VHH binders against q54wu1r34to161. Designs and how they scored, part 1

No score or structure here was measured in a lab: all are predicted.

Target 1, 128 residues: q54wu1r34to161
Amino acid sequence: SNYNLQWIIFNETITIQVSINKKAWIGLGWHCQGCQKDGPMENADYSIATFDENGQGYVWDCYQENDPTSQPQNDTVFKGAEDNIISFSGYQTDQYSIMMFTKKLSTGDTVGDHILVNGPVDFVWAHG
Below, numbering starts at 1 at the first letter of every chain, in headers, positions and changes, except where a header shows other numbers; antibody chains aren't numbered by Kabat.
F, E and O stand for the ipSAE by ESMFold2-Fast, ESMFold2 and OpenDDE, each averaged over both directions (binder to target, target to binder). V2 = 0.75 x the mean of E and O + 0.25 x the DockQ between their complexes.
Where letters were taken out, [cut] stands.

## First folded at step 1 (VHH; framework vhh_etentamig_d1)

Design c1
Fold by ESMFold2-Fast, scan of step 1:
Structure c1 (fold): chain B 128 residues (1-128), chain A 120 residues (1-120)
Amino acid sequence: as target 1 above (128 residues)
Amino acid sequence: EVQLLESGGGLVQPGGSLRLSCAASGFTFSSYAMSWVRQAPGKGPEWVSGISGSGGSTYYVDSVKGRFTISRDNSKNTLYLQMNSLRAEDTAVYYCAKDRYSSSWYFDYRGQGTLVTVSS
């Protein structure tokens, strides 16, 4: 496919990098919470990464986005466990979109992530 | 048996440089992603940098981007970490880690570590 996903699990954290060989937004799902239709699609616990015209990456927490005044956070802002995200960085050009984030992992559980991109829908699972 | 042996640590002044090495044996080195992990005094381990089996892809934690360079020499079964512009916050024991499943980026750190102390 036209994307690459890599992750690193270490000391109760997972660091995930997603790169896509196209100019696109990236949706990240941590895990399915009952897979309810109400809320953001199939996964109520996820974040969306978008990019501005200068290639700067921003992350939106879809669960917290019930506030109509919510604003995206850029990769230069210190993160205070946004949806358990410890750090985020993102960059986009005309040829690719890339993002990397670190998240705290729940002990004893398998981590499943959904990655959605505009265009053909594709789901990728990351296993611990 | 998989064996990883780190070296190159030492005492260095802030702004200084060190090059760490990891000698690997017991597996087909070029087939596995490798990483550097560190553990600062009183802290848990932290992933620092990773490199694909071919060396074609490298990844860094934000705090070391632009200062550290990970590389490998597959003909010598050796992993390196070039550390420049060192800060007191880089003080830690540095461990060499091998991917559990080749390119899964699920790392077991197996080495004994090498101590890096950045102090004025």
Scores: ipSAE 0.000, ipTM 0.190, lowest interface PAE 13.4, mean pLDDT 65

Design c2
Fold by ESMFold2-Fast, scan of step 1:
Structure c2 (fold): chain B 128 residues (1-128), chain A 120 residues (1-120)
Amino acid sequence: as target 1 above (128 residues)
Amino acid sequence: EVQLLESGGGLVQPGGSLRLSCAASGFTFSSYAMSWVRQAPGKGPEWVSGISGSGGYTYYADSVKGRFTISRDNSKNTLYLQMNSLRAEDTAVYYCAKDRYSSGYYFDYRGQGTLVTVSS
């Protein structure tokens, strides 16, 4: 299957949309300075979107420290690395999966897209 | 202090099965979604499976769907991963992860992992 990646940078924010022409989970990564993780994914954080039986999207931000006092309310809300995620939405049908998020760009951040689909990992870098 | 202790890994032949366990302490287990994440040699981490706090919702990566089953026993504070029809590409260190929010918005990665090797 095919996937499509779109992005726009404006006012120190980036909005990224990932769509896949199948019913699947979506992984999306970004590269940040100061994250400094050892290993193949050094300086990378990523988010994974999954969907329930009703097509509702959920997002997991891998390897972030827990804050048990804060929980998103009614909309699909995402709080990512460095607390720079502004919004998230995701939805899925039998034919496609879509994820969209907006992130504040910090000084020193490098935008890099790390897409996980079924098996092989795809890496894409984006700049404005 | 959050503590996650994985066990159950080992060496198996292709087509074999293993059951992983994760003993959790230091938080209200039933209030948090849990996940399994793996890291193969020389590769980055891959999310494998997730389960809601109640156990009512389960999610799987396409690479393991139909072969792996995630479950939990909230009375024992234990998370499980039943792995069937194992393949060489399932070889990895498997980690237990606690979500930051009860609905699966973040992970707290506290476990040391358990090694699964699938080899003929």
Scores: ipSAE 0.000, ipTM 0.159, lowest interface PAE 13.1, mean pLDDT 63

Design c4 (at its last look DockQ between E and O 0.15; V2 from the best seeds 0.00; counts 0 for: pae E 12.8 > 2, grease 31.6 > 24.2, SAP .856 > .668, placed apart)
Fold by ESMFold2, look of step 2:
Structure c4 (fold): chain B 128 residues (1-128), chain A 121 residues (1-121)
Amino acid sequence: as target 1 above (128 residues)
Amino acid sequence: EVQLLESGGGLVQPGGSLRLSCAASGFTFSSYAMSWVRQAPGKGPEWVSGISGSGGYTYYADSVKGRFTISRDNSKNTLYLQMNSLRAEDTAVYYCAKLTYGSSWYPFDYRGQGTLVTVSS
């Protein structure tokens, strides 16, 4: 499947577009590098966004309690909450799924948000 | 045919504890992430907790973090939710849910009938 991820940072927001060339839900996770409290990044925040056929979206926040450096097996999990989503749009056909959203970078953990804005950004994704 | 049977709900005092169970059948249980979702009277569903297929990763909503513990026993095809320090706002019908795939993106297509948890004096 063809996966396309594009983003732009403007002022204190990030706008992300993700698409996949099939009819599926789209999950996009992201976390900050170096957000661990006492060791390897085991409690990093992840956000997963999904949408229905009419563009109604849901954003779920989660964090891992285990080693984040190992490759995940066939797992994906959702956590319910919206965290400063400014806008959300998406649509789906039998062969395409497209999602776009804008999020404020200054909300949540002040250390984590600063690291995300000023440092490397790691993205994880899932679909089904 | 996927079957999910929740049990363990009931009436409990604030500060009390309760353990929910979900018996799963009709699919390879260990291959799928599982979640607990709750629905309070007159409100929409709220995701509570999730666990990977192997059980190696667990996730919690901020509202239950530190009070609830999700676990699974893949040899018994059973998902659990240990709920401690219960509060009135935890009152809801609790459902276990299997992650599923389809033509849309609402990931909890299969869930049981739920088990009612009531936290009151």
Scores: ipSAE 0.000, ipTM 0.157, lowest interface PAE 12.8, mean pLDDT 61
Fold by ESMFold2-Fast, scan of step 1:
Structure c4 (fold): chain B 128 residues (1-128), chain A 121 residues (1-121)
Amino acid sequence: as target 1 above (128 residues)
Amino acid sequence: EVQLLESGGGLVQPGGSLRLSCAASGFTFSSYAMSWVRQAPGKGPEWVSGISGSGGYTYYADSVKGRFTISRDNSKNTLYLQMNSLRAEDTAVYYCAKLTYGSSWYPFDYRGQGTLVTVSS
């Protein structure tokens, strides 16, 4: 595959590593499998990585507000969030884009968009 | 639609300072990370600095770190770039850019017309 995604969940945090065999922005979000998609309980977290001309990476932590009356399609609103990202590193060359970040899940270990409960996780990603 | 309007550019001597502004409209400003991107004569675009929607996270290219400061005033829908210790190499058109996940690796998809900064003696 042209990308590699790995994660580790430990002590209410998730550490995710993404590598892509090309020069690109990296967008990552997740939602639970078996939940009602676009339902009143949908709430997705997104992280976006960008890179400068020297290959240094930067991360933006965003979230989609849970609003069942809203209709986001190509008009996704990104909201800045500051207490979710614990650490980040990333670098990029003309051939590769690599990102690794750690973020806080939820207070208490029973909720995690099926991450901590069932193990199966559906990811959404984007790159150029 | 999204509108970004830069101002504050001009001619300045090496070692001088300038403050750029970007007035934003057509979207919920506080919900989006914003960036400054520049393009020097005969060069491609260079990402300069970024700031989170709340202003709590700021990032800088190595070429400007310690000299430039990015900030925002969400009550005024305005983004700023304070530029100190300017060098001839900082000569460029400076663009305000809105970040979205579908954007190019340069945050350039929603940019304004730009403001010219010329650093010369």
Scores: ipSAE 0.006, ipTM 0.215, lowest interface PAE 10.5, mean pLDDT 63
Fold by OpenDDE, look of step 2:
Structure c4 (fold): chain B 128 residues (1-128), chain A 121 residues (1-121)
Amino acid sequence: as target 1 above (128 residues)
Amino acid sequence: EVQLLESGGGLVQPGGSLRLSCAASGFTFSSYAMSWVRQAPGKGPEWVSGISGSGGYTYYADSVKGRFTISRDNSKNTLYLQMNSLRAEDTAVYYCAKLTYGSSWYPFDYRGQGTLVTVSS
């Protein structure tokens, strides 16, 4: 599937839009800048969009621990982490899924978030 | 197959108490943190509380701190939410959730039906 990614940085926040030409949940993840990759999915910050039967989306602030047997979970289940999604929008049809969210570039959380910096970022893509 | 089944909802008066349960199956329950999430009519999902796999750590939304208590019995694969001092604004459908992507929040995926909590005089 093809992903479309757009973003804008404003006042220490980033707004990201992701679309996919498929009816699916959307996962966008990124690793710690300058950190060793523990695995393709592990120790990564995720924004994940799910959609209800009416096509309305919700964007979750998630994190996957450094455990290959684990999966991204809501940040709030980890000590020292909060939900740092400032705003979001999501919409899904039979043909495509779109998520948009705003997040601080640096949340200050001690776990669950990785700082987004200017420059190349390796993104992890996932969808249902 | 992951299954989550909530129960214990009902009608209560303000100031009342209610205890929710969630029966989990299809995965190693003790290996995963679990959460309660609620959704009121016309509102998006709201995270309520979380608990680590072992139960050693508990977390709460500001809106329920001091009133709600999350717990789990890993020997029974069951998650609990003790709700005290209930308020009208606590009215919602309550879901237990593993909150891993691709499962808990698709209506036709792994999430349960939820349990309705109505707080009204």
Scores: ipSAE 0.015, ipTM 0.317, lowest interface PAE 6.9, mean pLDDT 85
ESMFold2 (binder alone), look of step 2: mean pLDDT 83; pTM 0.851

Design e14
Fold by ESMFold2-Fast, scan of step 1:
Structure e14 (fold): chain B 128 residues (1-128), chain A 118 residues (1-118)
Amino acid sequence: as target 1 above (128 residues)
Amino acid sequence: EVQLLESGGGLVQPGGSLRLSCAASGFTFSSYAMSWVRQAPGKGPEWVSGISGSGGSTYYADSVKGRFTISRDNSKNTLYLQMNSLRAEDTAVYYCAKRGTFTIEDYRGQGTLVTVSS
């Protein structure tokens, strides 16, 4: 497998760590399985991490696509702090890309809370 | 295996237009939101535009609103970006990306280079 995904839920927060065995940006999304009644995959929240030439990480948080004014912001680390991202750490070399972020499980966002509470595994290896 | 192949970049003068394409394979294209991300020389990556799986919702960065139009043809597994009124600041390598639950995206793939200069 070419990447590793780990997550931990603790004290109403989730910490997610993703590593990839190459120089790449990392996208991470989630959806509410119990909230989708034959609904479109568009009902998803996501976070994207990217890296510049110096290995500096940048992250932005995107809420559900149903709001036409909800555009992902870009260009700064911790951009999603006001959107429930508590911390972000990202770094990249020629051999790998790693990101780790902690997100608050939002009481006002039952979709995210529901799917994150059911976090299927603490560790996942992807094929590639 | 997810594969995304961008094309359509080139050299254009300010005020000109280009249409980018992204051929997708290895997944159920219509089930995923897609996006365009660009990286200008010496700069960090910038999200440009997004479109829902059905094509019913589209989103744009403020820097491109009113000038760029994202679209998709689910019968052809193809994503498009129509770029009008191009500016020198739009010069970048453009990448398309798949979004999903716990999905890893390969950013530094081939991409397609767009150069806007006189």
Scores: ipSAE 0.000, ipTM 0.140, lowest interface PAE 12.7, mean pLDDT 61

Design p6
Fold by ESMFold2-Fast, scan of step 1:
Structure p6 (fold): chain B 128 residues (1-128), chain A 121 residues (1-121)
Amino acid sequence: as target 1 above (128 residues)
Amino acid sequence: EVQLLESGGGLVQPGGSLRLSCAASGFTFSNYAMSWVRQAPGKGPEWVSGISGSGGSTYYADSVKGRFTISRDNSKNTLYLQMNSLRAEDTAVYYCAKSYWSGYYTPFDYRGQGTLVTVSS
């Protein structure tokens, strides 16, 4: 599917906007220098945006090391680390999904290497 | 083709120990997070523990923290679960699971029959 990606780096932060011309969840990964790359996300830090049935966006900041999040195959609990997300806005309609977020940029991060677009429009995050 | 073969299950008394092994083939083992998932009789699967591709990060379900230790040997393409202080509630079939991503999170794509662990006196 068609997507547009824009980003700005300022004061060791990155602000990223991704827009997709359909209802979807959005994933964006970062690779460190020297990390092995094999498969979609490999050894990468990444952020995932999801949308509820009212079009409200939510972002989760997921890292391999010291990540407090987990999503077991038959467990419905998924929670992202909050510390590295400075701001977020996201919105979804029947025709597009948009996210914009600002996060801290780590030494060795490589921006925009991986973008994942997936998911049915009726996906909703559980509250609690 | 991805293959995962579990071994090391058996009957053990409460308070005892077992070590499970999983032999992996068909993919670059060190680039993927691996997990142990268990399924008790009549229950759905429960994620138990996960380890990063490098082995530098390990994660545990609250029910097993302090009792179980996950580890891997990337030179042998093998995943391990050291289970100590076993309880009757640990009785389950244990499955070795490969993450779709390099992290410890789902979804999993796994193979094999699992290995049965029974804790009873």
Scores: ipSAE 0.000, ipTM 0.121, lowest interface PAE 13.9, mean pLDDT 64

Design r1
Fold by ESMFold2-Fast, scan of step 1:
Formats: C-alpha cells, structure tokens, sequence
Structure r1 (fold): chain B 128 residues (1-128), chain A 120 residues (1-120)
C-alpha cells in the first residue's frame, strides 16, 4: 500500500504517525463508544489533514467540513468536538505527506484508525 | 538556535502551590505548540500538559487535570505551569518542551529542567 502507519500508546494516550509516499490530504478516523453513524465509518470520529503550498499541515474536524466559518488549525494542540485530541503536527514535501496525531484514551476505550488518501483506502484497527 | 530555560521549581509541602516558567528564544514562539513533561526519579518521562501556539487550546494528563493550569504569554516568549494542590507523586524534574513526540519520548529541544520536590 501507499502509506505507512505507526502508533504508540503511552500514559493513556495514543500517538499515530501516518506517512504517505505522495502529495495528498490525509484522513484519520477514531472509533468511539456511543458515536453511532451508518456506513463504512460507523462508530468513528474523523479528522482530516490538508497541506498548503509550503508544506504546512492543518487539521479539520470532519463534522465541521460544511461550516463556512471553519478554519484549519496550524500545527497545534487541536480543540474541537473531540476534546480528547492533544496535539497535531503535519508536513508535506513533493514526495511525502506526514501527519502525527495524539489522542487521549479513556479507561476501556478502543481506538480504531480509518485512513483516507484522496478518498477511502483502508480501515485499520489499533487496540489499547 | 532554540533555547528553553525553566525556573520556579523548589521544595513545597503537600497541598502547596508553585508556578513554573519557561523562557523561549530562537524560534517564532507563537507558531508552536508547547508542552510540559516531567520525569520522576527512576521513572520514564510523563507528558503533563500542552498548549496551542495560536488557538488557546489546552490539554492535561488525567493525573494533573483540575490542579495544574498551562498558559503562555506570546509577547514575552514565556510558557507557564501553575501547579496547585501538589502531591508527593508530583515530585519530578519538569521540562519545557518544543516539538515533543510521544512516539519516542523525544523532542527536538527541551530545557535543562527544574526540580519540584513535594514532601512533608
């Protein structure tokens, strides 16, 4: 596949790095208990990373993708509908797109990854 | 180059308070998220708190939530950690960190740290 996914669980957080061997936007979804929705992203929260012409990464909450007042957030601690998101960083070159994302885990929570690159690619499960 | 200088640590009794400061230089401070990381004697590093560079967003480890407050003053290139209701388990060297990565417990830059000892 066209991407590399690495993750680590540490002190009740999960940090995920997604590296893709091309210039592309990256989507990352999390499975959450009680987040019911139909289709292939059932029980998933979703964040999308985009990049500007200088390779700077920005993160968007998919729930707000149709909000005209929504603005991407620069390499920063993300705050939004997912208040458990601790940090985000992303950068892009002509050959690579990289996103690193940290999310807080609750006791007993299960975190699943949904990776989208120019559209749906694969679903990946990471169990804490 | 990037420089981080922590201060404010010391000896304090359980239930006491301390305010840590981190003076930053060598980079555009307001463009970067900053973190506080601590390391207790004989243990690995523990991420404590993080703050966004521009969004005013703050995050805390469960062990300190409700007791610690992270803040920053971008006009002074300074990061702060207000620590209240201190406990013996908060005893550690506290580090200010830029580009902290939980992946490898690595950072491009961290300061020399400031020791906080909580004892009766």
Amino acid sequence: as target 1 above (128 residues)
Amino acid sequence: EVQLLESGGGLVQPGGSLRLSCAASGFTFSSYAMSWVRQAPGKGPEWVSGISGSGGSTYYADSVKGRFTISRDNSKNTLYLQMNSLRAEDTAVYYCAKDYSLWGSTYDYRGQGTLVTVSS
Scores: ipSAE 0.000, ipTM 0.134, lowest interface PAE 14.1, mean pLDDT 63

Design r2
Fold by ESMFold2-Fast, scan of step 1:
Structure r2 (fold): chain B 128 residues (1-128), chain A 120 residues (1-120)
Amino acid sequence: as target 1 above (128 residues)
Amino acid sequence: EVQLLESGGGLVQPGGSLRLSCAASGFTFSSYAMSWVRQAPGKGPEWVSGISGSGGSTYYADSVKGRFTISRDNSKNTLYLQMNSLRAEDTAVYYCAKEGTYWHGSLDYRGQGTLVTVSS
């Protein structure tokens, strides 16, 4: 609800900025091309930003399967600048959280995005 | 250390069949859901199919539904993908993936992959 989402597509990359008027973690979801749902859940990729005590941001990538028995998890597999994310910056104060990243557009990445914010979660669709 | 080893790919004619295997080690296989993900030349990764840890639930991408069957043998720590009625657009490297895998685009392939080429 209390957030601003902006993006730009340029030269086969997408740069996304999410700004939230509170101290929170930020989640951004990306639809998997060709995926289908067999239950209430959709296949999606998520990027989650967290912040340290100095307000510096860190990013993790997550995949959510459409298996009803699977649960979202906060384990990390993404490291820095390998093939997908070209740049990342994040910053947090007591009044706001900001996440900005640029990633390579993979063929088929353009379906849509979800934004998740700390309690209760809101889904918002973004142009990819 | 989690290790996944795919095999069974090859050249096949349209309408043909192939069976892929993935040998898993380094974790309790039956406790985790497994998936097949493919990447066609010049394309991003596409999730193909998934199966629950017990094998009781299976899921498929619309592009393969009715043609592919995912299965597992928990006594052998092996995941399978039976591919029938193959089409040229199924040409891709196929990868095995474990539950709890987190990825963005093509980053998270847990094994070496196995190439499937469907020649027209």
Scores: ipSAE 0.000, ipTM 0.107, lowest interface PAE 15.8, mean pLDDT 61

## First folded at step 8 (VHH; framework vhh_etentamig_d1)

Design g49
Fold by ESMFold2-Fast, scan of step 8:
Structure g49 (fold): chain B 128 residues (1-128), chain A 121 residues (1-121)
Amino acid sequence: as target 1 above (128 residues)
Amino acid sequence: EVQLLESGGGLVQPGGSLRLSCAASGFTFSSYAMSWVRQAPGKGPEWVSYIYGSGGRTYYADSVKGRFTISRDNSKNTLYLQMNSLRAEDTAVYYCAKGSYSWTSTPFDYRGQGTLVTVSS
């Protein structure tokens, strides 16, 4: 249930690596600066990494409505290099899940504050 | 190069309707999610709506839920926004944007030049 998040910022890009010490999907949330804010909550977009039976990672974009109990909704379309994502890779074993991607920084982007880790039974929500 | 051309704006009375269109070129339209973003005079950009590339999922800002409908025609590379029950507070320049607003680089990166909607009696 431990996870690690590292990022490197260089020349208007950010490279993010997330590693989790379990077999799980990985969700990273981005704050939407142009989205409407409601009371104590904010809308956020999520990128979710899933893994096939051979451990290869795939990234999916979804949007989370302003509801802390709702599950992120997945698109059926693979997002290997969409929008500001420059590169992506992911890998999973029985012991860990790892993803890494590079994207362009923009005003209103927040990394490390909106992390959602969901396992078969356990959930970890990290929202700064 | 990405090109987005909005149209359909104009002057409308409160309670009226308008349909906005966005003609997209320079990328594989069906492979990308699309957004509508608006900017009222003197205000910052406000995200309005989002649609998956497949058209299978849509999302709306609370201020427009139940009044606006986002849709797309991937065979025509066109994004739409049907706006009903318009209010004075909907007055803004409306922009078509490639991708999710929270994933884009800048407000000027992958959006068009906009179409003005004025709601006034």
Scores: ipSAE 0.000, ipTM 0.130, lowest interface PAE 13.8, mean pLDDT 63

